VH-VL binders against Vacuolar sorting protein 39 (VPS39). Designs and how they scored, part 50

Target 1, 267 residues: Vacuolar sorting protein 39 (VPS39), of Arabidopsis thaliana (Mouse-ear cress) (q8l5y0r16to282)
Amino acid sequence: PARIDAVESYGSKLFAGCYDGSLRIYSPPESSASDPSELHQETYVLEKTVAGFSKKPIVAMEVLASRELLLSLSESIAFHGLPNLETVAVITKAKGANAYSWDDRRGFLCFSRQKRVCVFKHDGGGGFVEVRDYGVPDTVKSISWCGENICLGIKKEYVILNTANGTLSEVFPSGRVAPPLVISLPSGELILGKENIGVFVDQNGKLLQTERICWSEAPTSIVIQNPYAIALLPRRVEVRLLRSPYPLIQTIVLQNIRRLVKSNNAV
Key: E = the ipSAE of ESMFold2; O = the ipSAE of OpenDDE; V2 = 0.75 times the mean of E and O plus 0.25 times the DockQ between their complexes.

## First folded at step 22 (VH-VL; framework fv_benmelstobart)

Design w1 (from n3 with heavy chain S31D; at its last look DockQ between E and O 0.78; V2 from the best seeds 0.00; counts 0 for: pae E 11.2 > 2)
Fold by OpenDDE, look of step 22:
Structure w1 (fold): chain C 267 residues (1-267), chain A 122 residues (1-122), chain B 107 residues (1-107)
Amino acid sequence: as target 1 above (267 residues)
Amino acid sequence: QITLKESGPTLVKPTQTLTLTCTVSGFSLSDYYVHWIRQPPGKALEWLGVIWSGGSTRYNAAFMSRLTITKDNSKNQVVLTMNNMDPVDTATYYCARDYYDWPGVYYYFDYWGQGTLVTVSS
Amino acid sequence: DIQMTQSPSSLSASVGDRVTITCKASQDIDNYVAWYQQKPGKAPKLLIYDASNLETGVPDRFSGSGYGTDFTFTISSLQPEDIATYFCQQYDNLPLTFGQGTKLEIK
């Protein structure tokens, strides 16, 4: 089977974006499908394969539940209607985009393309309107909304892009071993990764705490499910309480895990 | 007062395993990265590896197959184990603290142990 | 690995002289360079970080400059207590690497 490069949850179903551009949809057994909030012990089964969903590998997906849209990142950024998966919109300017962040509250999309950051707004229907286009000094490696601002990993540094005036504020240098990692918290704050350390900052890049969340290893991704932070490490998942002093709650040794997805109070 | 101190055997026979302990004071190993660096007599410094505050390690590939770094935070100790020692491994071995500027981790060193000369000889 | 080529390997100068040591990186490492002073029988001492920032407590006769691949360490006025071996170090990427050192002596 094709390599799965992206995973997303939609209701009780799982979407798997594959390297060959196909989308695989998995469903739980019918007996458990009626309540997606329950923990399921049954094995998910392949329900459908949508071949040619994308011409290029699907790098990322995100379900925008409030808008019944599926965002896909591949050659560009596309939006698909749920549950039918018809293409609703394609952001042509996002061709070559390497990262994106969706603000569900405000309906804003930001994405990076080389040394540019673009902002689009959902018009409430099926369209998107470009609202901003910023030039930045170096290639953007990571991007995330932080309030009305945008946190960027540029080269080896975290910066905050003020969306009102386009100015950049330096936060601190990123690590040397792991790529920049920006995690949005429900509170509106961010966790910025530096090697095995997570640093808490506000929307302006101000350090909020002198405390840090310390992982055993540098995580490749972090999922926030209050009150827990779940980190994907090279060979295991580490669960920590998202409260000082951020103690280790559980370690789950897993092999060949590449993606973590939050779904209905499950990961 | 911040201190690091290396301890262990100063003489090791070829093919034997070297075990060095770095005892730290004035800071917590749960907060800082600690590196091992060695220096052959009259030669340049050579980075061996690092143990992160979280316990993860990174090694110089040249030594990865025979080098292990561990720590016990409660004992304030970092331990270096290097297998299959050879006379070419004769050097002063240092443990050093990674420079700290909250929240930054910088892979240069603000505090060093005094170093311990390890001679590998029959 | 990133190679740090340091020059000269040895240097002799008089008290009061301006001393310059150079370090060339095998690739662009921005300003991620530190300089150390090592006196005989002692551990290295951090003097400069981020290529040009003077470590706290270090005399201002020491300085550093450079960005990218070429870096310079300078002692504006050599003092007798400056007899030591000096090393550059890159921390752009692992493994960390050092220059071969410059042994500084006073005439």
Scores: ipSAE 0.247, ipTM 0.741, lowest interface PAE 2.4, mean pLDDT 92
Fold by ESMFold2, look of step 22:
Structure w1 (fold): chain C 267 residues (1-267), chain A 122 residues (1-122), chain B 107 residues (1-107)
Amino acid sequence: as target 1 above (267 residues)
Amino acid sequence: QITLKESGPTLVKPTQTLTLTCTVSGFSLSDYYVHWIRQPPGKALEWLGVIWSGGSTRYNAAFMSRLTITKDNSKNQVVLTMNNMDPVDTATYYCARDYYDWPGVYYYFDYWGQGTLVTVSS
Amino acid sequence: DIQMTQSPSSLSASVGDRVTITCKASQDIDNYVAWYQQKPGKAPKLLIYDASNLETGVPDRFSGSGYGTDFTFTISSLQPEDIATYFCQQYDNLPLTFGQGTKLEIK
């Protein structure tokens, strides 16, 4: 049985990335009604299984709709054309990468592996080229673009990597219990996790506001879907309004949820 | 002026439950973490646990089965409850404020209560 | 759990002496060490954080150094009011742990 580690949507279809390396494609139920009074089944139907899509578990996926690409993270980082899933590029230097961030505006990919941060650029017509490779003092726990720079959670600190010269500047320490968590806002600004607290900073790590979002527990991931912030906690999901005082809107109790993904639809 | 003060019984019988109250002044429990630490006579300080500003707790695994920390922000009180007390639990019990410099939480203590000695004997 | 091993357990020195106390961590804790002074019958008082930074209002005769596993606390010129027990504390990871303490006395 296939454990699902990643999910994305493209048009009406759902893509499920599985632990065994297979990609499963689900379609919405058919709309051919033979009886008007009949209740239609709204469960997505398995359309196709791509066995051997990757050798390793598919850990993350991201649909890059503006470019008609699917990004997958497994043994390495790969890009596939949509809708046919033909492989466009494999970033072989990303073998063993544990985290990535995509800047859709510029077509830039950054990823971390071991004590390195690498930057690749989509060249628009044919592939991806390496732009930069930086040494960092420890393994990266969380990574996100912040403007043209990169915010990293390393050890128990947040730092900003200046992509022009490779220098690191300290922001502030993270918590001692939860690993660092960097979440980008659509504006390019950030939420940085500090135990159960989310702190809002600009692209230089400077405080944007004094108010903070306070979760019931330290989240493992946060997804921004205006006007909501959605946090994955150890055994539940919390949804809060992204306006001070950040009231709790909803709690969903889920077992074994692994990653939150954005949706075009309401949460 | 920032203060923390421990209050509760100074003598407890074995197997009984200890309840200590830390009353704080000069800061808000909605902004600061509060810890409980104890010091057995002649021995090193032992960290017991913390209650975060949002109300979640973390406990030292050595005490977790019998330790509960709660708080009431409106009363400025943090409460330690330890079940099944034993003579080895004889110690001075302190509450302490986590250092806070926005946006940091640092896990070292800028203000401590005076401590209360709790003796566990029959 | 991270063990903090503090040395010496007791120390006797004269006014004006340079006093040195050490703490060794059982694993790399970067600079996440605080030092406290505890006078008899009183709560601990924070002196040093992040291994080397003086807390506000602490006399400059107190200092700290170290990184990784080995940390040193120094009083450059011992004063009569410095009679106390001194503790290190790590805050790299939970549970928070303390050194056993060094009781400082005047000869």
Scores: ipSAE 0.007, ipTM 0.515, lowest interface PAE 11.2, mean pLDDT 82
ESMFold2 (binder alone), look of step 22: mean pLDDT 91; pTM 0.926

Design w2 (from t1 with heavy chain V105I; at its last read DockQ between E and O 0.80; V2 from the best seeds 0.79)
Fold by OpenDDE, fold request of step 23:
Structure w2 (fold): chain C 267 residues (1-267), chain A 122 residues (1-122), chain B 107 residues (1-107)
Amino acid sequence: as target 1 above (267 residues)
Amino acid sequence: QITLKESGPTLVKPTQTLTLTCTVSGFSLSDYYVHWIRQPPGKALEWLGVIWSGGSTRYNAAFMSRLTITKDNSKNQVVLTMNNMDPVDTATYYCARDYYDWPGIYYYFDYWGQGTLVTVSS
Amino acid sequence: DIQMTQSPSSLSASVGDRVTITCKASQDIDNYVAWYQQKPGKAPKLLIYDASNLQTGVPDRFSGSGYGTDFTFTISSLQPEDIATYFCQQYDDLPLTFGQGTKLEIK
């Protein structure tokens, strides 16, 4: 089977985007336990394979539940209707995009393409309208909404892009080993990754001077499941309480883990 | 108040393993990166590796096969182990703290140990 | 690896003189350069970081400049206590690398 490069949850189902451009849909077993107070292991089974879902490898996916859409990042950014997975829209300008961020509250999409950051707005139907196009000094490595602003990992630093005037403000230098990682918190704050630590900043990039989250290794991804922050590390997952001093709650040693997905109080 | 101090053998025979200990004071190893740097007599500084606050390590590829860095936060100690020593490895070995200004992690050094000269000779 | 080519290897100057040391990176490293002072028998001391930021407690006669590949370290008025070897260091990428050093003496 083809390598899985992206994972997303839709209801109880799991979507797996593959390197060969196929989408695999997995379902839980019928006898799944419903007791939320107990931990249980479920073995998902392959329900369906959609061949040719994308012409290129699927790099990322995101379910936009409020809009019943699936966002996919491949050669471009596309939106697919759920649950039928018909293509609803393709952002042609996003051809070659390497990163994106969706603001579900406002219905805004931002993405980076080389040294450009573009913003599109969902029109409420099946269309998207371009609203902004910013030039930035270097290739964007990471991107995330930060309130009305956009947080960018550019080269070796984090910056905030002011969407109102297009100005950039420096936050702090990123690490040298791990790529930039921006995590949005429900509170409106951001966690910016720097090697094995997470740094809290507000929507304007102001350092909040709180204690850092310290992981044993540089996480490749972090999922927030209040009250926990769950980090994917090489060969293991760390669960930390998202309250100072952010103590380690659990370490799960797993082999060949490549993706974390938040779904219904599960990861 | 902030100090680092290297300790260990000052004479090592060829092919033997060097073990150096860096004892720190005035800060917690759980919060700071600690680096190892060496300097052959009359020569330039050479970065060996770093141990992160979380315990992970990164090494100079030139030494990766021979070098191990570990730490014990409770003892405030970082340990460098380098095997198969050769006379060319004769140098003053330093441990150094990664510069700290919020949020930290800068990969330049604000505090150094005094260094310990290790001579590799038969 | 990123090479830091430092020059000159040695320098002799008089008290009060302006001293300049240069460091050239093998690739563009923005401003990710630090400068150290190492006195005989002592560990290096951080003087400058981010190419031009003076470390706290360091006299203002020391300064740094540069961006990209060419960096300069300057002592505006050399003092007797400045006898030392000076090193540049890049921290744009691992492994961290240093210049060859400049041995500074007083005439």
Scores: ipSAE 0.866, ipTM 0.935, lowest interface PAE 0.5, mean pLDDT 94
Fold by ESMFold2, last read:
Structure w2 (fold): chain C 267 residues (1-267), chain A 122 residues (1-122), chain B 107 residues (1-107)
Amino acid sequence: as target 1 above (267 residues)
Amino acid sequence: QITLKESGPTLVKPTQTLTLTCTVSGFSLSDYYVHWIRQPPGKALEWLGVIWSGGSTRYNAAFMSRLTITKDNSKNQVVLTMNNMDPVDTATYYCARDYYDWPGIYYYFDYWGQGTLVTVSS
Amino acid sequence: DIQMTQSPSSLSASVGDRVTITCKASQDIDNYVAWYQQKPGKAPKLLIYDASNLQTGVPDRFSGSGYGTDFTFTISSLQPEDIATYFCQQYDDLPLTFGQGTKLEIK
C-alpha cells in the first residue's frame, strides 16, 4: 500500500498525502460503538483516493481553515480549495522548497529553497503575491514565523531573520546529533530543539524561561495542541502537558508513520 | 557539592565483561547527560558514549558493538558495561557530566569523576 | 571522525614564561574547542570553552584563540602550579575527540 508522508484533518475527514502523489480521504464510520470502553476514532474508513494529486511525493500538508484552503508541499507549494481540492494557486518560485511556515493571522507564507527565504502574501482570494526574498548563508533545515520575523535552523545553529532589513541575529547552537527544530507556541514564543530537550525562547530568541521540556529521545517534529505538546520520536509519539514540569501523558508506539500534523481537533 | 565516582573491578581477564558504576551526587540524572571516557596509559582520552537525560544513548562507533550504558535515576547511578575485554582496553575510566547551563547541552564537561584504572590481563 | 593534532607533545619552560600550545582539527569545527588541564593522577579540569572563553574560576593568565581548524592555548606567565598535561577537545561532531596532550614541565 501507499506510504503516507503527510496527514491533516478537515472537519470530520482525514487527508493523507502519499509517497506516490495520491491523496487519500478518510471519513469516520456511520455507526459507532455505544460502549464507553470502546473508543475507536482511529477506525476511519477510506472514502476516496485522488490519484495523481501531485506528480511528486506529498511531503507536507496544512489545512488553512480560516481561508478554506489546503496547503500542500511536494514539487512546489500549492494551495487547493476545500472541500473539492481544486488547485487555486501554485507558488512557482517555491519549486524545490524544503520547508515552509504559514502565518494564518496575516496570510503570510515563508519558505526556504537552497540558500533563499521567500515571503508571499495571500490576497484574500486565490492569489498570492511575492513580498520579499532574502539570502541566507546555507540551506534552511527548520523555519517558523516568530512575530513578524522568521526563526531559522541553519547547519547546527539557530538565527532570527529580521524581515524588515534581512539581517540575521544569532540565537545559539542547536544539537550535535539532531538537526535544528523550530516550533512556534500559540503565545508567539518558540521552542528550539537541542537534542532531546526543547528550549523556550521569546520572539527575539532570548531566554524566556530556564526550565526545558525533556523528551526521551530527540524529536523529529513537535506539534502544539494546547494544552499538549506532541513529539514524534524515532519509534513512538510522546504526549506531554505544556505546563511545568511537562509530565509525560501518553506514549504511542508507531509503525511507518513519518509526519505529525496539527489539527483543529487534537491529533 | 557535585561529585561523580567510578566503582567496579580494577582487574579483569581477557574476554570478561567489565561493569563500572558511576555514582553521582549534587545533581539529578533526569536533568543531565553523563558520559564515559577512558584514557589508556600514555595515550589520548577516548570518548566512549553518553546517556542523555531522557535515557537514550549515543556510542562511539569504535566500541558500540560491545558497549552498553544504562542508568537508574533513583539510585543516582550510571552503569557502563563493556563486553569481551582485551588487554588493549586497559585504561583509566572516567564518568563526566555534560555542561548544562542555559540553553543546555554542550558536549564538554564541567565535572569528572576521579577515574578508576582497569587492567585487563591474564 | 575529527582528528585533533596537538603540538608540542612536551614542553619545558621557566616560571614567568609565555607558553603556547596548538591544536589543529582535521576539518572546520568553527569554535567548538575546549581546553583541559590534567594533573598527574587526577581528572581533567575544564579551562576554556568555545575556543576563547574562560571557565569560571580560571585565572586570567590562561587564554585561547582560533576558529576553523587552528587553535591556540596560551599561558601568559607560567606559574609553578601550572605543571600538568594540557589537551584540547572538539565537540563539533560525535565521536568527541581529544588531542594527545602536551606535558608541561618547569625547567
Scores: ipSAE 0.722, ipTM 0.876, lowest interface PAE 1.1, mean pLDDT 87
ESMFold2, look of step 22: ipSAE 0.670; ipTM 0.854
ESMFold2 (binder alone), look of step 22: mean pLDDT 91; pTM 0.934
OpenDDE, look of step 22: ipSAE 0.511; ipTM 0.821
ESMFold2, fold request of step 23: ipSAE 0.707, 0.688, 0.711; ipTM 0.870, 0.863, 0.871
ESMFold2 (binder alone), fold request of step 23: mean pLDDT 91, 91, 91; pTM 0.931, 0.933, 0.933
OpenDDE, fold request of step 23: ipSAE 0.854, 0.859; ipTM 0.930, 0.933
ESMFold2, last read: ipSAE 0.290, 0.636; ipTM 0.690, 0.835
ESMFold2 (binder alone), last read: mean pLDDT 91, 91, 91; pTM 0.931, 0.930, 0.933
OpenDDE, last read: ipSAE 0.866, 0.857, 0.858; ipTM 0.937, 0.932, 0.931

Design w3 (from t1 with light chain D50E; at its last look DockQ between E and O 0.72; V2 from the best seeds 0.62)
Fold by OpenDDE, look of step 22:
Structure w3 (fold): chain C 267 residues (1-267), chain A 122 residues (1-122), chain B 107 residues (1-107)
Amino acid sequence: as target 1 above (267 residues)
Amino acid sequence: QITLKESGPTLVKPTQTLTLTCTVSGFSLSDYYVHWIRQPPGKALEWLGVIWSGGSTRYNAAFMSRLTITKDNSKNQVVLTMNNMDPVDTATYYCARDYYDWPGVYYYFDYWGQGTLVTVSS
Amino acid sequence: DIQMTQSPSSLSASVGDRVTITCKASQDIDNYVAWYQQKPGKAPKLLIYEASNLQTGVPDRFSGSGYGTDFTFTISSLQPEDIATYFCQQYDDLPLTFGQGTKLEIK
């Protein structure tokens, strides 16, 4: 079977983006499919395989529920209609993009391509309009909206890109072992990863508190499911309360886990 | 006052296992990274490994196969275990605290133990 | 591994002299360099971090400079109490590595 490199949830279904460019759609049993809000204990079954969904490996996917679109990151950034999965738009300028962040509230897409950050706006229909194009001093490793600004991991530091004037503000150096990790919180704040430590900052990069989330290991990803922060560690998932002092709630030992996806109060 | 202190045997026979304990005071192991560094007599410093505040470890690849670092936060102790000791492993062993400047993990060291000389000899 | 080549291995100077020690990294490590002083029978003491920042409490006769691959440690006016071995250290990547050290003596 093809390697799964991206996972996303759509209603009761699971989308699996594969290394071979195929998209696999899994569905719960018929008896459980009627209520996507329920936790399903039944085994999901492969419903459909869309071969040739992309020419290159699917690196990431995101369901934009408010717009009934599926965002896919592969060779470029593409948008597909849900549930039919027809291609609605392709961001040509995003060819070679390595990271992106979607602002669902405002309908903005930002993505990085080497030492450039581009911003596109959803036009309310099926199109996207380029809004901004910024040059940054080094290759962007991570990117996330933070309010109206953009938080970037550049080389070995976090910076805030002011979208109004294009200026960069240094936040703090990132770790040396783990790659930069920027997590957006529902509150509008961010958690910036530094090895096994999560640091809280506001949209301007200001440190909000001296308290931190301390994970057992450096997480590769974090999913926020209030009131919990759920971190994917190399061999396990760690659940911590997203409240000071951020105590460990649960550890789930799992093998060969590569992706966490939030879906209907489940992960 | 911040202190680190190494303790354990000062003499180990070849092929035996070295166990050193670093007892810390003035800070919590749950907040800081602690490193082990050794120095052969008259030679340069050599980084062995680190235990993170969260409990994870990173080792120098040169020692990974025979080095283990653990800690007990409640006891304020970090333990180094090194198997199959050889005379070439004769050195002063230090535990050191990672420099802290919120939100700091910097991998240079502001506080050191006094070091303990471990001699590997028959 | 990143190699830190330190020079000279030993140095003898007079009180009041300007002393310079260099460290060359095998690759670009930005400013992720620390300098330590180690007196006989003692643990290393942090003097400089981020290549040029003086640690709190350290006399201002000590300084550091450099960026990329070439780094310099300087004592502007050598004092008798400065007799020690000095080490550079990179913390750009694991494993952490040190220079060979420079043994400084007073003439």
Scores: ipSAE 0.593, ipTM 0.842, lowest interface PAE 1.0, mean pLDDT 93
Fold by ESMFold2, look of step 22:
Structure w3 (fold): chain C 267 residues (1-267), chain A 122 residues (1-122), chain B 107 residues (1-107)
Amino acid sequence: as target 1 above (267 residues)
Amino acid sequence: QITLKESGPTLVKPTQTLTLTCTVSGFSLSDYYVHWIRQPPGKALEWLGVIWSGGSTRYNAAFMSRLTITKDNSKNQVVLTMNNMDPVDTATYYCARDYYDWPGVYYYFDYWGQGTLVTVSS
Amino acid sequence: DIQMTQSPSSLSASVGDRVTITCKASQDIDNYVAWYQQKPGKAPKLLIYEASNLQTGVPDRFSGSGYGTDFTFTISSLQPEDIATYFCQQYDDLPLTFGQGTKLEIK
């Protein structure tokens, strides 16, 4: 009944990072017991729970398949070997980081902590070296690489941090209700959130197209799985085709995980 | 051409529920936010709430317990429901369209309905 | 909630006069201010957004300025058709809030 804060896939398996610091691994069933004539969806079965995977809640995860690594964000940023999940690196300076972005092509990690943005480079030997450290005017709410620069959501605005000189260029204000959300597309272009609307911009923050993706509510996160965009909303998950007019393909209704934890404790 | 028009009762009794309908033309409710704003006679405008293009709502906390905004995109209608009306709720009620140009929603209004005066009295 | 305090509450001026109305916000709202004109029995009409940008079709005798907490609306040469109530609106944060209005009369 643990609250799940992060989800990632590896091969046929799903990894779920939980608020208690455990990592749960789900796999598809070997066979189906359902009648062949019935419509059914395969259900994932809990294969293993790694208790004590991290000391603090797992806030985010990312599979780096090309490098056989799992990146986790909890108290700090850590890298784990796949498939065995052994810890291969911990970024000590990332203790207390609240957001990160990985550039797989270059092997660069950026993360935000307090009013700082830090850049580390994978040195090819399983280690990481600090490259740059920047001051920013407030706590970063969302962060993503855009080319060799970094797009940041700070307070209620989007800016681009020039990594060569540390200057910030304005893009546009985010929503008045929802915090900023920066999402990379595989092309290197971006979706920037403005309430329930996703605005498409190029790597310089310029309007890429006039069409916008419109969710039913402001997403808290979005995953791009071409040709789909998958958004986590307050009460559901929406899947939309990532092609104008971005039709809704599927909706999955969620249960409030905090409510479930309280109910179980009362039983 | 872009229009918004409020319709519904002009007189309600205390404790009754008010239902007003905003009928829109010239734009799609799937693309635009629509707000409800009221103006008591001789007083400042009061923002009541908004329904987002995706259907989510945000309400002024002062009215949240008795206010509901819904819409039907296919009928071009946005509906305001306000429970437990009181004489202090006497006002002209407007629906208004949020401005929509790149990058999106702005929370100021380029088109308003003509308004409907709702009087709450015995 | 952000309070918008407008001054003066009423104003009499002659045709051709320069008219100035101010709004003060209870906190820094950058330039997230709009100004509206409202004639009796009519819906408001947007004149100015982002503190200083004229809405399409609005005569250039109307102008606005300000940043932070202090905002000014000006009619450079008052015309007979400008009889109305004018008010500001902040849109930095919800709930959206409006100034109390300035009733403008021609003498």
Scores: ipSAE 0.588, ipTM 0.803, lowest interface PAE 2.0, mean pLDDT 86
ESMFold2 (binder alone), look of step 22: mean pLDDT 91; pTM 0.934

